VH-VL binders against Putative adenylate kinase. Designs and how they scored, part 7

Target 1, 196 residues: Putative adenylate kinase, of Methanosarcina mazei (q8pz69)
Amino acid sequence: MLIGLTGTPGTGKTSVSKLLEKRRGWKVVYLNDLIKEEHLYSEVDEERDSVIADMELIRERLSGILEEEKGQHAEKAKVNGEEKENITIIESHLAHYITDIVIVLRAYPPELKKRLEKRGYSEEKINENAEAESIDLILAEAFEWCKKVFEVNTTGRTAEETLGDVEKIIDYILAGKENELQEYIPGSLDWIDSVP

## First folded at step 2 (VH-VL)

Design e7 (from e1 with heavy chain G98D L99R P100G Y101L K102Y R103Y Y104K S105P, light chain S31R; framework fv_pimurutamab)
Fold by ESMFold2-Fast, scan of step 2:
Structure e7 (fold): chain C 196 residues (1-196), chain A 120 residues (1-120), chain B 107 residues (1-107)
Amino acid sequence: as target 1 above (196 residues)
Amino acid sequence: EVQLVESGGGLVQPGGSLRLSCAASGFTFSSYAMHWVRQAPGKGLEWLGVIYSGGSTYYGNEFTSRFTISRDNAKNSLYLQMNSLRAEDTAVYYCARDRGLYYKPYFDYWGQGTMVTVSS
Amino acid sequence: EIVLTQSPATLSLSPGERATLSCRASQSVSRYLAWYQQKPGQAPRLLIKDASNRATGIPARFSGSGSGTDFTLTISSLEPEDFAVYYCQQYSNWPLTFGGGTKVEIK
């Protein structure tokens, strides 16, 4: 099962993914790092210190990673005699373009600005991300593009608290209890007035 | 070198349909959101809509029912399907490239435009 | 939708003079404003983004300033190739909107 963990930069995707990987042992693909490390891009925006991702290269590379993961999972099952769920998490603000199932992490835009400031983002990038979050941009794209979309608010919460919601969503999907995840259905947050 | 070349414009009667194309080169087309912008003769610029790299679309309110944006990433091509055309749709139609991975779009590159004339 | 009002509609100047163009928004667009130059029969060209950042290849004589609702494009000393129509564009809110344009023409 392939699950995307997406959201505006600063919503806590990386922190939650690291905890999820340690706690559950699921495969995590840190897509933004992969794109840069393996040059899965053809253009660089030097003014913004960012790269323009190549979706075809990304999809081809991910196909290879998923095949390797299936092989390793099968080998572990042979050696240990135990069947574990085969879950791969794609962590990126681009994950909703890749996966049919996606969890969108949200953060109140003023708090998002403070988080990005601590990470050394430029004023330009901070304002861009806060405004994108205020208009639900990634959530709107995920809803239109993905088949199953869940929304988790990380405002005022620790990564451990957010992890609890992410784990619940994945566990309920695995158990066939998606109808019980109503509290995570998108559209409950309205932050349009949260930025100047 | 980034290039965008529109084609498909021409004369159409009111109520007719027309499909515009935009051929992209010099960049990884599949990674960029693309926009259509039009300009009536002697008038200003008007944003029509956007298609994101994944295929999701947003339109200006006036265009939602009559215009459809699509793309073919394998052919590095962007399209605008125009239906139920009216005299007020007479304009030069431009394709324009979104700034990339960050939202809040401005247009760093434009095509030369293709003229659509709607008249009897 | 956000309405952008550009003034003056026409600015008549000679080469070497300073041009100052205004763009005013009906509500705050923060810093999310771009300026484009368009010559007759040509596509628009990006000049300034995020209110004040010059695009790649744009000469230093072009500068932008402002935030919120009041923005200015300045051309410090007009060159012959600068006589064109200039448009502002906001990208703070959907739908994206442009100003009506300012034509900078030779006296």
Scores: ipSAE 0.007, ipTM 0.496, lowest interface PAE 10.3, mean pLDDT 86

Design e8 (framework fv_pimurutamab)
Fold by ESMFold2-Fast, scan of step 2:
Parts: structure tokens; sequence; C-alpha cells
Structure e8 (fold): chain C 196 residues (1-196), chain A 118 residues (1-118), chain B 107 residues (1-107)
């Protein structure tokens, strides 16, 4: 099962993904790192110090990774005689373009600005990300392209606290208890006026 | 107050084209996804498509080749371009605001009637 | 596409009576279901979202329940203005789909 963990840069998705990988042993693909390390882009935006991702190259590479993971899972089951859940998490602000099931991490835009400033983002990039978050850009895109969307607010919370919600969402999906995840249904956050 | 006002409906011949408009007021239009929904006389509601705040569009399968949704955020306006119209396209056309998050319609326009007939 | 089946097609009741309307989905929509009210010559009005949450300004006599494939809209005591057509709508999967409607009419 593929699950996307998406959100505006600074919402904590990388930190949560690392904890999730350690705690549950699920495969995590750190897509932004993969894109840069394996040159999965056709152009470089030098002004914004970023790459323009090539979704076709990304999909081809991910297909290979997923096939390898499937093979490793089958081999471990054959050797150990045990079957574990086969879950792969795609972590990226682009994950909602790839997976049908997605968890969108949210953060109050003024707090998001402080988080990105601590990470050395330029003032221009900080403002662009805060504005995108204020208008629910990634959440809106996720609903357009994904079949199941869950929203988690990370404002004022630790990565460990956010991890608890992400784990609950995935566990309830696996158990067929999605109707009990009403707390995570999108639509409760409104930050349109939060940025100057 | 939030208000959505459709216009541009009327009588059109089969094979013709028509452009509907929806004028929005009372909210920050550029921040909301907008939808078109139609209803044939005496029948139920049928979803046509959506345009998100960033301009991305998604349509019902029957409408992808003939209908185009667009918006002009500077004019607080939503549009539906309808081409190759058929008698079965006769309906009241509504624009509706996407309530943040999942697609549910918290505000609707009054509707504009499109009649496709010779 | 997910098909929503509403029953009954017509419900004939008197003011003060309880109305129970059903909506069944061809596959699970979890809690991603809304209910709308439509009066003749008017646009639909949102009543219930996320299966059970009343929209702003909707009277307490309206309530929604259910999850998965079986959903119910209940009007605890019908008032004259409640005689209308009611539609369910799923937003679990694209394309968005509506039920065929239930007409609540005076007996």
Amino acid sequence: as target 1 above (196 residues)
Amino acid sequence: EVQLVESGGGLVQPGGSLRLSCAASGFTFSSYAMHWVRQAPGKGLEWLGVIYSGGSTYYGNEFTSRFTISRDNAKNSLYLQMNSLRAEDTAVYYCARYLKGYTRFDYWGQGTMVTVSS
Amino acid sequence: EIVLTQSPATLSLSPGERATLSCRASQSVSSYLAWYQQKPGQAPRLLIKDASNRATGIPARFSGSGSGTDFTLTISSLEPEDFAVYYCQQYSNWPLTFGGGTKVEIK
C-alpha cells in the first residue's frame, strides 16, 4: 500500500517520516532527496535555487523502487515465514501527485515562517511557502488528485505528537476503520488572513 | 455576505456554443476552489467539474472534451465554456463554492437556464 | 463511479412527524457524504457534511448518521418549510456523484 506524506516545506513531514520508519519499520522514500541525488529533473530554476521535477522520470524510478521492495518483502516472508504489512511512505511536498492515499501535514503560517527561517530559507522562499499554506494550496491539490485525504495540524506540536496521529490514521486505514478518523477530515483550518 | 450570481444562459441550437459566467462577492474569491453543477428539468444534480484556487481543473468524464472551466481572480469571476451542445445538455447550471478541504458546497448561485433546442 | 441510491423516492408525511431518509453507496465512502435540501425554483442548500456534522445555521431537528455504505438523514419533527427534495452526495472518489433524491411531500 502506498501512502503519501505531503505538506508545505516546514510542516515536519521529514522528521515524522524518520520516526515512523524507526518505530514501524515501514519503507520511506525521501523523494526530494532522491530527485536531487539521481537527477530526476529536466530543468534547474537558478533564481529560486530549486529543480523543476520531471514527474515521468520520478514515476519510472519509483516503479523500480517499489518492485525491489516487493521482492525484498516476498523474500523475507519466505525466509522468516512471517508476513508484515507492505507499506511504503512517499515523503515530499510532491507526494500527493503520486499516491492515491495522502496525509497532509499543516502548520499555522506565522509558525511555518519561524520554522523555515531556522532552516536557512531565503525571505522570498519563506514568504512564498507561508502564502501557499495560508490558501491551502497543497491540501487543495491533494483533494484534486488523491482518492483519500487526511489533514493533520502540526502547529505547536512535537514530531512525536504528530507521529501519533499519522500512525493512528494508517492503522485505522489498515483495519478498515476509516469512519472513525473524522478528526482528520480536511476543512477545519482557515488561515487565509494569517500572512501580511 | 457571500453571493454567487450566474449569467449567460439562454436558448442555443444543437452543435452551438455558450459561455456561462459566475460573479462572486463577499469573500476572497482567489482563495477558493469553484465548481459547476447542473440539473436537467425535473431531474437530479450532476457534477460537471472544479477549478482550484491555483487554476488546476478536473472534470466529470462526460464533460472533458466539450466543457472548459476557467477563472479570472482579478474580476472575481468563474466561467464555463460549453461547446458542441446537445439537447441533453438542457439544464439549470449552478456555480458553487468549495468549502475548504473536502469538496462540499456551502454556497450556491441561483442558477442560469440553458436550453438546447432547434 | 460511485452510485448513490436514495430511498424512498417519495416520502408522504404530515407536519410534526419524523422523516427518515436513506442513502446507500455502491462502495464504501467512509464518512465523505453530504446532504442537501432543494425547494422548487431554488438552489440546493447544504444541511449535513461529513455524514453527521450539521452545516452552519441548520436547525437541530436535522441529523445525519452512518458510515461506509449506509447513511441516514433524519428530521425529528417536520415543519412546513421542510417539505422539499433531499440529495446525498459523496466526495470520497472522483467524479463527485449525487443520489437521485428523496421528495418529502405533504400527505
Scores: ipSAE 0.005, ipTM 0.437, lowest interface PAE 13.6, mean pLDDT 83

Design e9 (framework fv_pimurutamab)
Fold by ESMFold2-Fast, scan of step 2:
Structure e9 (fold): chain C 196 residues (1-196), chain A 119 residues (1-119), chain B 107 residues (1-107)
Amino acid sequence: as target 1 above (196 residues)
Amino acid sequence: EVQLVESGGGLVQPGGSLRLSCAASGFTFSSYAMHWVRQAPGKGLEWLGVIYSGGSTYYGNEFTSRFTISRDNAKNSLYLQMNSLRAEDTAVYYCARGEWYDSYPFDYWGQGTMVTVSS
Amino acid sequence: EIVLTQSPATLSLSPGERATLSCRASQSVSSYLAWYQQKPGQAPRLLIKDASNRATGIPARFSGSGSGTDFTLTISSLEPEDFAVYYCQQYSNWPLTFGGGTKVEIK
C-alpha cells in the first residue's frame, strides 16, 4: 500500500516520517531528497532555491523503487514463514500528485510563519507558504488528485504527538475501518483570515 | 531568550549513580523534543538520546540499559539518570533543544556539566 | 551506526583566508546533515542544517553543500571569531552520530 504524507513546508512531514519509519519499520521515500540526489543539486529555479520537479521522471523512478520493495517484502515473508503489511510512505509536499491515499498535515498560518522563520526561509517564501496554507492550497490539490484524503492539524503539537494521529489513520485503513476516521475528514479548518 | 542550564555534575565513584538536571526557560518547553549529548575530555560529541514532549524516548545503543531520560513539563525540567557509571563515562554532559519543525538539529544547547568518574 | 569522517583534522589558516572542511558518511544520509561550531569552554552552536540551510543569525560567509555521503562546510573569508572546532552530525538514521571534528586554528 502506497500512502502519501503531504503538506505545506513547515508542517512537520519529515519529522513525522522519520519517527514512523523507525517505530513501524515501514519504507519511507523522502521524495525531495530523491529528487536532489537524482539531479545532484539540480535547481531549475536557482533564484528561489527550489527544485522544479519532473513528474514523469519521478514516477518512473518510484515505479522501480516500489517494484524492488515488493520483491524484497515477498522474499522476507517466504523466508520467515510470515506476512506483514507492505506499506510505503511517500513524504513530500508533492506526494498528493503521486499517491491515491494521502494524509495532509496542516498548521495554523501564524505558527507556520514562525516555524519557517526559524528555518531561515526568506520573508517572501514565508508569506507565500502561509498564504497557501490559509487558503488550503495543498488540501485542495489533494482533493483533485487523490481518492482518499485525510487531514491532521499539527498546530501546537510535537512530531511525536502528530505521529499518533498518522499511525491511527494508517492502522484503521489497514483494518478496513475508514468509517471510524471522521475526525480526520478534511474541511474542519478555516484559516482564511489568519494572514494579512 | 532561550536558556538551558545543566546541573548535578561532579565526582562519582565507579559503579555509582548520578542524576543530571537541565532547567529550561524562555520557550514553551512542553512543545520541544530534548536531547542529551556528551563530550569526553579532548574528544568529540556523542549523542545519548532524545525525549519527546509526550515522554517517549529513544537512546543510543550503548546507553539503553544504564541511562534514563525523563522530563517534567510543569517544571520546565529535563533529567538524565545515570547508573553503573564507568571511567569511560567521564565527560561534559549537554542538554540540547531539538528544532521546532525537525526535532533532530540542535538549535540551542546548555553550557554543560562535568561528570568525572574516578576512584 | 553511520560513521562520519571529517578531514582534515586540523586547518592552520590566517584571517581572510578561505576554509574548506569535509565530512564523509559511511552510508548515504541524503541531506540530513548539520554543522556545528564549538569554541573552547563553550557549548556547540548550530551553523547549518539540511546540508545547506544556514541557521538563524549565522553570517553569510558560512555555507554548506553536498548530499548523500560527501559534504563540505565553507567559510569564505575567516574572521577572528571563526577559529574553532567544527563538527558535522547526521540525523538520517538512529542513533544520531557526529564526526570527529576539524579544528580551524590561527597560524
Scores: ipSAE 0.000, ipTM 0.457, lowest interface PAE 14.4, mean pLDDT 84

Design f2 (framework fv_ficlatuzumab)
Fold by ESMFold2-Fast, scan of step 2:
Structure f2 (fold): chain C 196 residues (1-196), chain A 119 residues (1-119), chain B 107 residues (1-107)
Amino acid sequence: as target 1 above (196 residues)
Amino acid sequence: QVQLVQPGAEVKKPGTSVKLSCKASGYTFTSYWMHWVRQAPGQGLEWIGIINPSGGSTSYNQKFQGRATLTVDKSTSTAYMELSSLRSEDTAVYYCARGRYPLYTFDYWGQGTLLTVSS
Amino acid sequence: DIVMTQSPDSLAMSLGERVTLNCKASQSVSSYLAWYQQKPGQSPKLLIYGASTRESGVPDRFSGSGSATDFTLTISSVQAEDVADYHCQQYYSTPYTFGQGTKLEIK
């Protein structure tokens, strides 16, 4: 099962993913790192200090990773005589273009600005991300491209607290109880007036 | 295939209560939420509330909070909406409708029950 | 509560004409907007969800567009069977709310 963990930069998805990987033992693909390290891009936007991701290259590489993981999982189960959930988390602000099931992490834009300042983002990038978050950009894109979308508000919360919600969502999906996840259904947050 | 069966009509006096039924078939009853919506003659649609048949959790339009009660009977795949303290303004067609996750769009609707509240 | 306003209240068209129905939300609903068709004496039927995604089995002459607060339902070439009331609905936040409806008739 592929599950995307997406959201505007600064919403905590990397921290949550690392905790999830350690606590549940699920495979996590840190897609942004993978894109840069393996050059999964066709162009570089030098002015914005970013790469223009090539989705075709990304999908090809991910299919290879998933096939390798499936093989490793089957091999390990054969040796140890145990079988567990085969879950792969794709962590990226681009994950909603890849997975059919996605969890979108949200953060109140003024708080998002403070988080990005601590991470050394430029004023221009901070404002761009805060504005994108205020208009629900990633949530709206996830709604267009994914079959199942969950929304988690990380405002004023620790990564551990956010992890609790993410684990609940995944566990309920695995149990076929998605209809009991009403509190995570998208659309309860309106922050359009939160930025200049 | 998927069907939501409702009684055709109910007549009640002001001040009484009514319990309307919606019998589901053709799908796994506990896998979808159930909405209730009403439509007064010649008017638009008004959302009353939603129930999760699996756990019984509910959410109501504040306008109906305290007067409407949504329940389910999983053994018969039937949803119920009870409306108390009936007024003439409650005269309307009452629909049950299935909620499709994650968008909770109303993908299948019952035929509706016409509730008439008159002395 | 999010108030949905539809326009016009009613319109009469000739067969084959392009029809545009409007829906406005009092605040942003992103793309969480659905359109329903209700023929006389029948229950509503889902036409469009996610502002622009056509429900399975709905003819391709129906299309939805718009985002945030302004939405449109377009029928590219109106047919006799399209006579109905059309309702828009936001499902961005509870309580879910509907517009008052637009009645479409053929001349």
Scores: ipSAE 0.006, ipTM 0.463, lowest interface PAE 13.4, mean pLDDT 84

Design f3 (from f1 with heavy chain K99D G100Y Y101R Y102G T103W P104L R105Y L106K; framework fv_ficlatuzumab)
Fold by ESMFold2-Fast, scan of step 2:
Structure f3 (fold): chain C 196 residues (1-196), chain A 120 residues (1-120), chain B 107 residues (1-107)
Amino acid sequence: as target 1 above (196 residues)
Amino acid sequence: QVQLVQPGAEVKKPGTSVKLSCKASGYTFTSYWMHWVRQAPGQGLEWIGIINPSGGSTSYNQKFQGRATLTVDKSTSTAYMELSSLRSEDTAVYYCARDYRGWLYKFDYWGQGTLLTVSS
Amino acid sequence: DIVMTQSPDSLAMSLGERVTLNCKASQSVSSYLAWYQQKPGQSPKLLIYGASTRESGVPDRFSGSGSATDFTLTISSVQAEDVADYHCQQYYSTPYTFGQGTKLEIK
């Protein structure tokens, strides 16, 4: 099963992914790191100090990673004599362009600004991300590209608390009980007027 | 039972504006996104836009950007589509349609439609 | 915009015949494709979503198949009540787009 963990930078998706990987042993692809390390981009925006991701290169590379993971899972199943669920998490603010199932992490824009300031983001970049979060940009894109979209509010919460919600969502999906995840259905948060 | 109730017909002159309603019942209004789709007589379906009733966030087909405005009134569980600068080419049946995202991604319930006639 | 093209534009079938309706996307839409039935004077009714998943309450004679750019709606044994226009829709990318429709009639 391929699941995307997406959200505006600063929503905690990397921290949650690391905890999820340690606690459940599921494969995590840290896509932003992969893009930079393997040059999965065609252009560099020098003024904004960023790279422009090449989605075709990304999809080709991910296909290879997924094939490798499938082979490793099959090998473990043979050794143990019992097959367990095979789950791969794609962590990135771009993950919703890749996966059919996605969990979107959200954060109250004023708190998001404080988190990004702590991480050394420029004032311009902080304001851009806060504005995008206030208008549900990543969430709206997830609706456009994904079949199943879940929303988790991380405002005022620890990574461990957020992890609990992410685990519940995945466990309910595995159990065929996604109908019971009403509290995570998108559309309950309105932050349009949270930034000037 | 889920219902989306729309008025049957509206007649407007070119250059005017119209505000069409879609009253929802039988479910939690803010838990589902609402689409607006039109169909000109004898033609196919054309997507206008989508609104998140909880936050009011919208996304539009660029062809309608600036002319269409989607809003909601949560207290009455009613969605609205306002279309300005009307032309004869805007004559069509306008539908609202519910989208249950997060569990079942589909336009699962549609209003009966409002026939908008734009003529002098 | 992704352009959806349906074929044929119309067809007339005898009761009990197998009917095949085609839908082609100008670029890959993966499995993000839905089929709708629309009878004269009525709103569209969802038949199939996710290219092949039948909506609850839809008779099992309706089935969907295909992926990427080429999709098919099949009615295994057409009934009189199946007279309608059938529309395909991609929901892979906004703006969501529909095919022009295929009109199904009984001869």
Scores: ipSAE 0.007, ipTM 0.454, lowest interface PAE 14.4, mean pLDDT 84

Design f4 (from f1 with heavy chain K99S Y101L T103Y L106G F107M Y109V, light chain S93R; framework fv_ficlatuzumab)
Fold by ESMFold2-Fast, scan of step 2:
Structure f4 (fold): chain C 196 residues (1-196), chain A 120 residues (1-120), chain B 107 residues (1-107)
Amino acid sequence: as target 1 above (196 residues)
Amino acid sequence: QVQLVQPGAEVKKPGTSVKLSCKASGYTFTSYWMHWVRQAPGQGLEWIGIINPSGGSTSYNQKFQGRATLTVDKSTSTAYMELSSLRSEDTAVYYCARSGLYYPRGMDVWGQGTLLTVSS
Amino acid sequence: DIVMTQSPDSLAMSLGERVTLNCKASQSVSSYLAWYQQKPGQSPKLLIYGASTRESGVPDRFSGSGSATDFTLTISSVQAEDVADYHCQQYYRTPYTFGQGTKLEIK
């Protein structure tokens, strides 16, 4: 099962992904790192980690990674005599262009600005991301493109608190209990009136 | 006020080169990509290329590869496009336009354009 | 190169009418699609990016929709100031390419 973890930078998706990897042992593809390392883009700013991604190259490369992961999972199951969930998480602000199932992390734009300031983002980059978040850019794209979209608000919460919601969503998907995930249905947040 | 300022017009003879300028103000020059786009009289828009002002990396439309050169001067927040071996069909309005670095987006701020006329 | 085709080439609408402009890509561009408005004698102005996200300061009568290869720009109630050429542009892959433009006139 391929699941995207997307969101505007500063929403905590990398921190949550690392915790998922440690706690659940699920495969995580840090897509932005992969794009940079394997040049799956037309342009890059190394100091700002900004890229113009090549989506066809990304899809092709991910297909290879998923085949490798499937093979390794099958071999481990035979050796250990146990079968655990075969889940791969794609972590990126671009993940919603790739996966049919996506979890979108959200953050109140004024708080997002403060988080990005702590990470050393330029003022212009901070304002750009805050504006994108205020108009639901990534959520709107995910809602139109993906088959299953879940929304998690990280405002005022720790990475561990956000992790709890992400784990619940994934566990309920695995159990066929999507009907019980009503609180995570997209469109519950509206920050268009916040001034970035 | 965020703006990109370009000269109004340039007139050049066929076979020569031209270097068009685009002066940015009101924002951090190195935080946005700079594009060059042209529009021949009565025609649509044609993308020439893009430059990252921070690192100087460039990407060109193959039609202009070898003829167009994009550069920047960070000290003056000015972008340049040099076009060589000019032909009459290069007569067009040439625009500079910025786009965000972090998330791929459209070009949100445009210069007023420089009308390049190539004639004998 | 990805070819962008707009339709119609031109149209004339009455004030207050709903107008729909189409843009088709020769191959999938996902949601990496922008719309620009260009009034006579002026530079292009970004209206929509990401296929459906309205640029700050753009009136809410403008909306974008579509994905992959088929995109639409809608003006819910056309006004006199909307007289312009409208251009779609893909930024999925370089070289970035524009459609030929649709000219909107008021009757």
Scores: ipSAE 0.000, ipTM 0.447, lowest interface PAE 15.2, mean pLDDT 84

Design f5 (from f1 with heavy chain W33Y K99T G100Y Y101L Y102R T103G P104Y R105K L106Y; framework fv_ficlatuzumab)
Fold by ESMFold2-Fast, scan of step 2:
Structure f5 (fold): chain C 196 residues (1-196), chain A 120 residues (1-120), chain B 107 residues (1-107)
Amino acid sequence: as target 1 above (196 residues)
Amino acid sequence: QVQLVQPGAEVKKPGTSVKLSCKASGYTFTSYYMHWVRQAPGQGLEWIGIINPSGGSTSYNQKFQGRATLTVDKSTSTAYMELSSLRSEDTAVYYCARTYLRGYKYFDYWGQGTLLTVSS
Amino acid sequence: DIVMTQSPDSLAMSLGERVTLNCKASQSVSSYLAWYQQKPGQSPKLLIYGASTRESGVPDRFSGSGSATDFTLTISSVQAEDVADYHCQQYYSTPYTFGQGTKLEIK
């Protein structure tokens, strides 16, 4: 099962993903790191000082990772005599282009600006991300491309608190209880007036 | 069938205010943002602002901040734009247009427009 | 604000000819670009969104391409009903901005 953990930079995706790996033992693919380290991009956006991801290269590489993970899962389950859920988390602001099931992390744009300032982002990039968040850019893309979309607000919360919601969502999906995840249905947050 | 119905024309004197309407039908009013865009004669399109009909939250192009006010009446599925301190330069066709609440912010349906003429 | 510049300002084509309209953004808008057709006396109509995705009901002779700052709308075989102004729009950041428009006429 592939689950995407997406959201605007600064929403806490990486921190939550590390906790999921540590606490649940689920495989996490830190996609942005993978793209840069293995050159899964065809172009560089010089004005934005970033790379333009090549989705075909990414999908091909992820296919290989998933086959390796599936093999390791099967071997360990056979040896230990215990079946474990085979879950892989794709962490990236691009994850919604890859997975059918996605959890979108959200943050109130003024708070997002403060988080990105602490991380040393340029003023221009901070404003760009806050404006994207205020108009629900990543959530809108996820809703268009994914079959199941869940929204988690991280405003005023620690990574551990956000982890609780993410774990609940995944556990309920595994249990076939998606109908009980009403609090995470997209559409509850409206921040279009939070930034000029 | 989606429709955004606007009055054909309005004539106002300089210094007054106008309140333009946009009556929506054929869809769930609170599931789409409503935007206002104007077009002066022979010129391009200019974005004025956006409103979320569900909560009433608004955001404006800075050029219109303080002069434009967007509101909605959910009971009648009608959006309104009030523009104050009218000048002759405000003469334009004013459109309402929608974008999906959880989708991209491109305009899939437009009203037919109201021609506002500001003259003495 | 992101400035959108279209070229040419106007052009006249013969029926059946291929026409290309250009749109340039003053800074990267990724693929968050839409094209609208506006016939005389009418409101704009969505043709393309996401730089290259054709809206439902739009004839396949219309296609969009480009990314970042440079975008193109192509009509593979222009027809009489294509007489209109064409506008590009970025929806990457607020305020949403439009190009000045390109006027297409048939000879």
Scores: ipSAE 0.005, ipTM 0.487, lowest interface PAE 11.9, mean pLDDT 86

Design f6 (framework fv_ficlatuzumab)
Fold by ESMFold2-Fast, scan of step 2:
Structure f6 (fold): chain C 196 residues (1-196), chain A 119 residues (1-119), chain B 107 residues (1-107)
Amino acid sequence: as target 1 above (196 residues)
Amino acid sequence: QVQLVQPGAEVKKPGTSVKLSCKASGYTFTSYWMHWVRQAPGQGLEWIGIINPSGGSTSYNQKFQGRATLTVDKSTSTAYMELSSLRSEDTAVYYCARVRYSPWYFDYWGQGTLLTVSS
Amino acid sequence: DIVMTQSPDSLAMSLGERVTLNCKASQSVSSYLAWYQQKPGQSPKLLIYGASTRESGVPDRFSGSGSATDFTLTISSVQAEDVADYHCQQYYSTPYTFGQGTKLEIK
């Protein structure tokens, strides 16, 4: 099962992903790091610490990673006689373009600005991300391109608290209980007036 | 209201250079990347390149690498495309187009500048 | 480079008829495909992105479908204002490429 953990930069994706990896042992692909480390892009913007991602290169590389992970899972199941679902998390603000199932992390734009400022983002990059979040850009894209979309509000919450919601969503999907995840259905947040 | 304003036409001789402008209004100029695309008479659309107005980083279609140069002037919210060593086959309508956040698709287009290259 | 091929090159339809325009990619572009409408003397205007998502303000008679290499734009009941060239574009990988266009006429 491939699951995307997406959202505007500053919503807590990386922190939550690291906790998922540590607590659940699930494979996590830190896509933004992979793109930079393996040059899956055509251009670099050092001022904004961003690159123009090459989706063809990304998909080819991910295919290889998923084949390798499937092989490791199959070998372990064969040796131990233990059959478990193979879960891989793709963490990136681009994850919703890759996975059919996605969890979108959200943050109130004024809070998002404070988080990004603490991380040393430029004023231009902070405003760009806050504006994107205020118009639900990533959520809208995920809703249109993904088959299953879940929305998690991280405003005023720790990574551990957000992790609880993410784990619940994944566990309920695994149990075939997606219909019980009503509280995570997209469209409950309206922040269009939150940015000056 | 988002607008991308381009001059209507330019006429140049072979071997010269041209610098086409695209003036943006109705949104935060540095929050959106800008693509440049051309359309030769009777042909389809052809992608030239993209620029990030915030940092100035660029990516080009290899066909135009070395001949096309994309720049921006943040103080006037204007994007520019300079094309050097003009040939008759460069005769085309040149468009600028806005892209959100990532280079996905073109949501708003300028009206285009008709560049005619003739002797 | 990914080559985009559209068919037919042109077609003429009667008002109210259903029209289908095809676009083929030389390799899989997943769902990273957009459709643009270009009326005579005007710039292209976004109709569909993500293969099937209508841009805000686009009439619901326009719909997109398909994935991987085969894509279709459908106009359920063609109107006079739909006279235009229609272009498909892949944004799966650089360089981004467009089809040659399909010209839609009413007569």
Scores: ipSAE 0.000, ipTM 0.452, lowest interface PAE 15.4, mean pLDDT 84

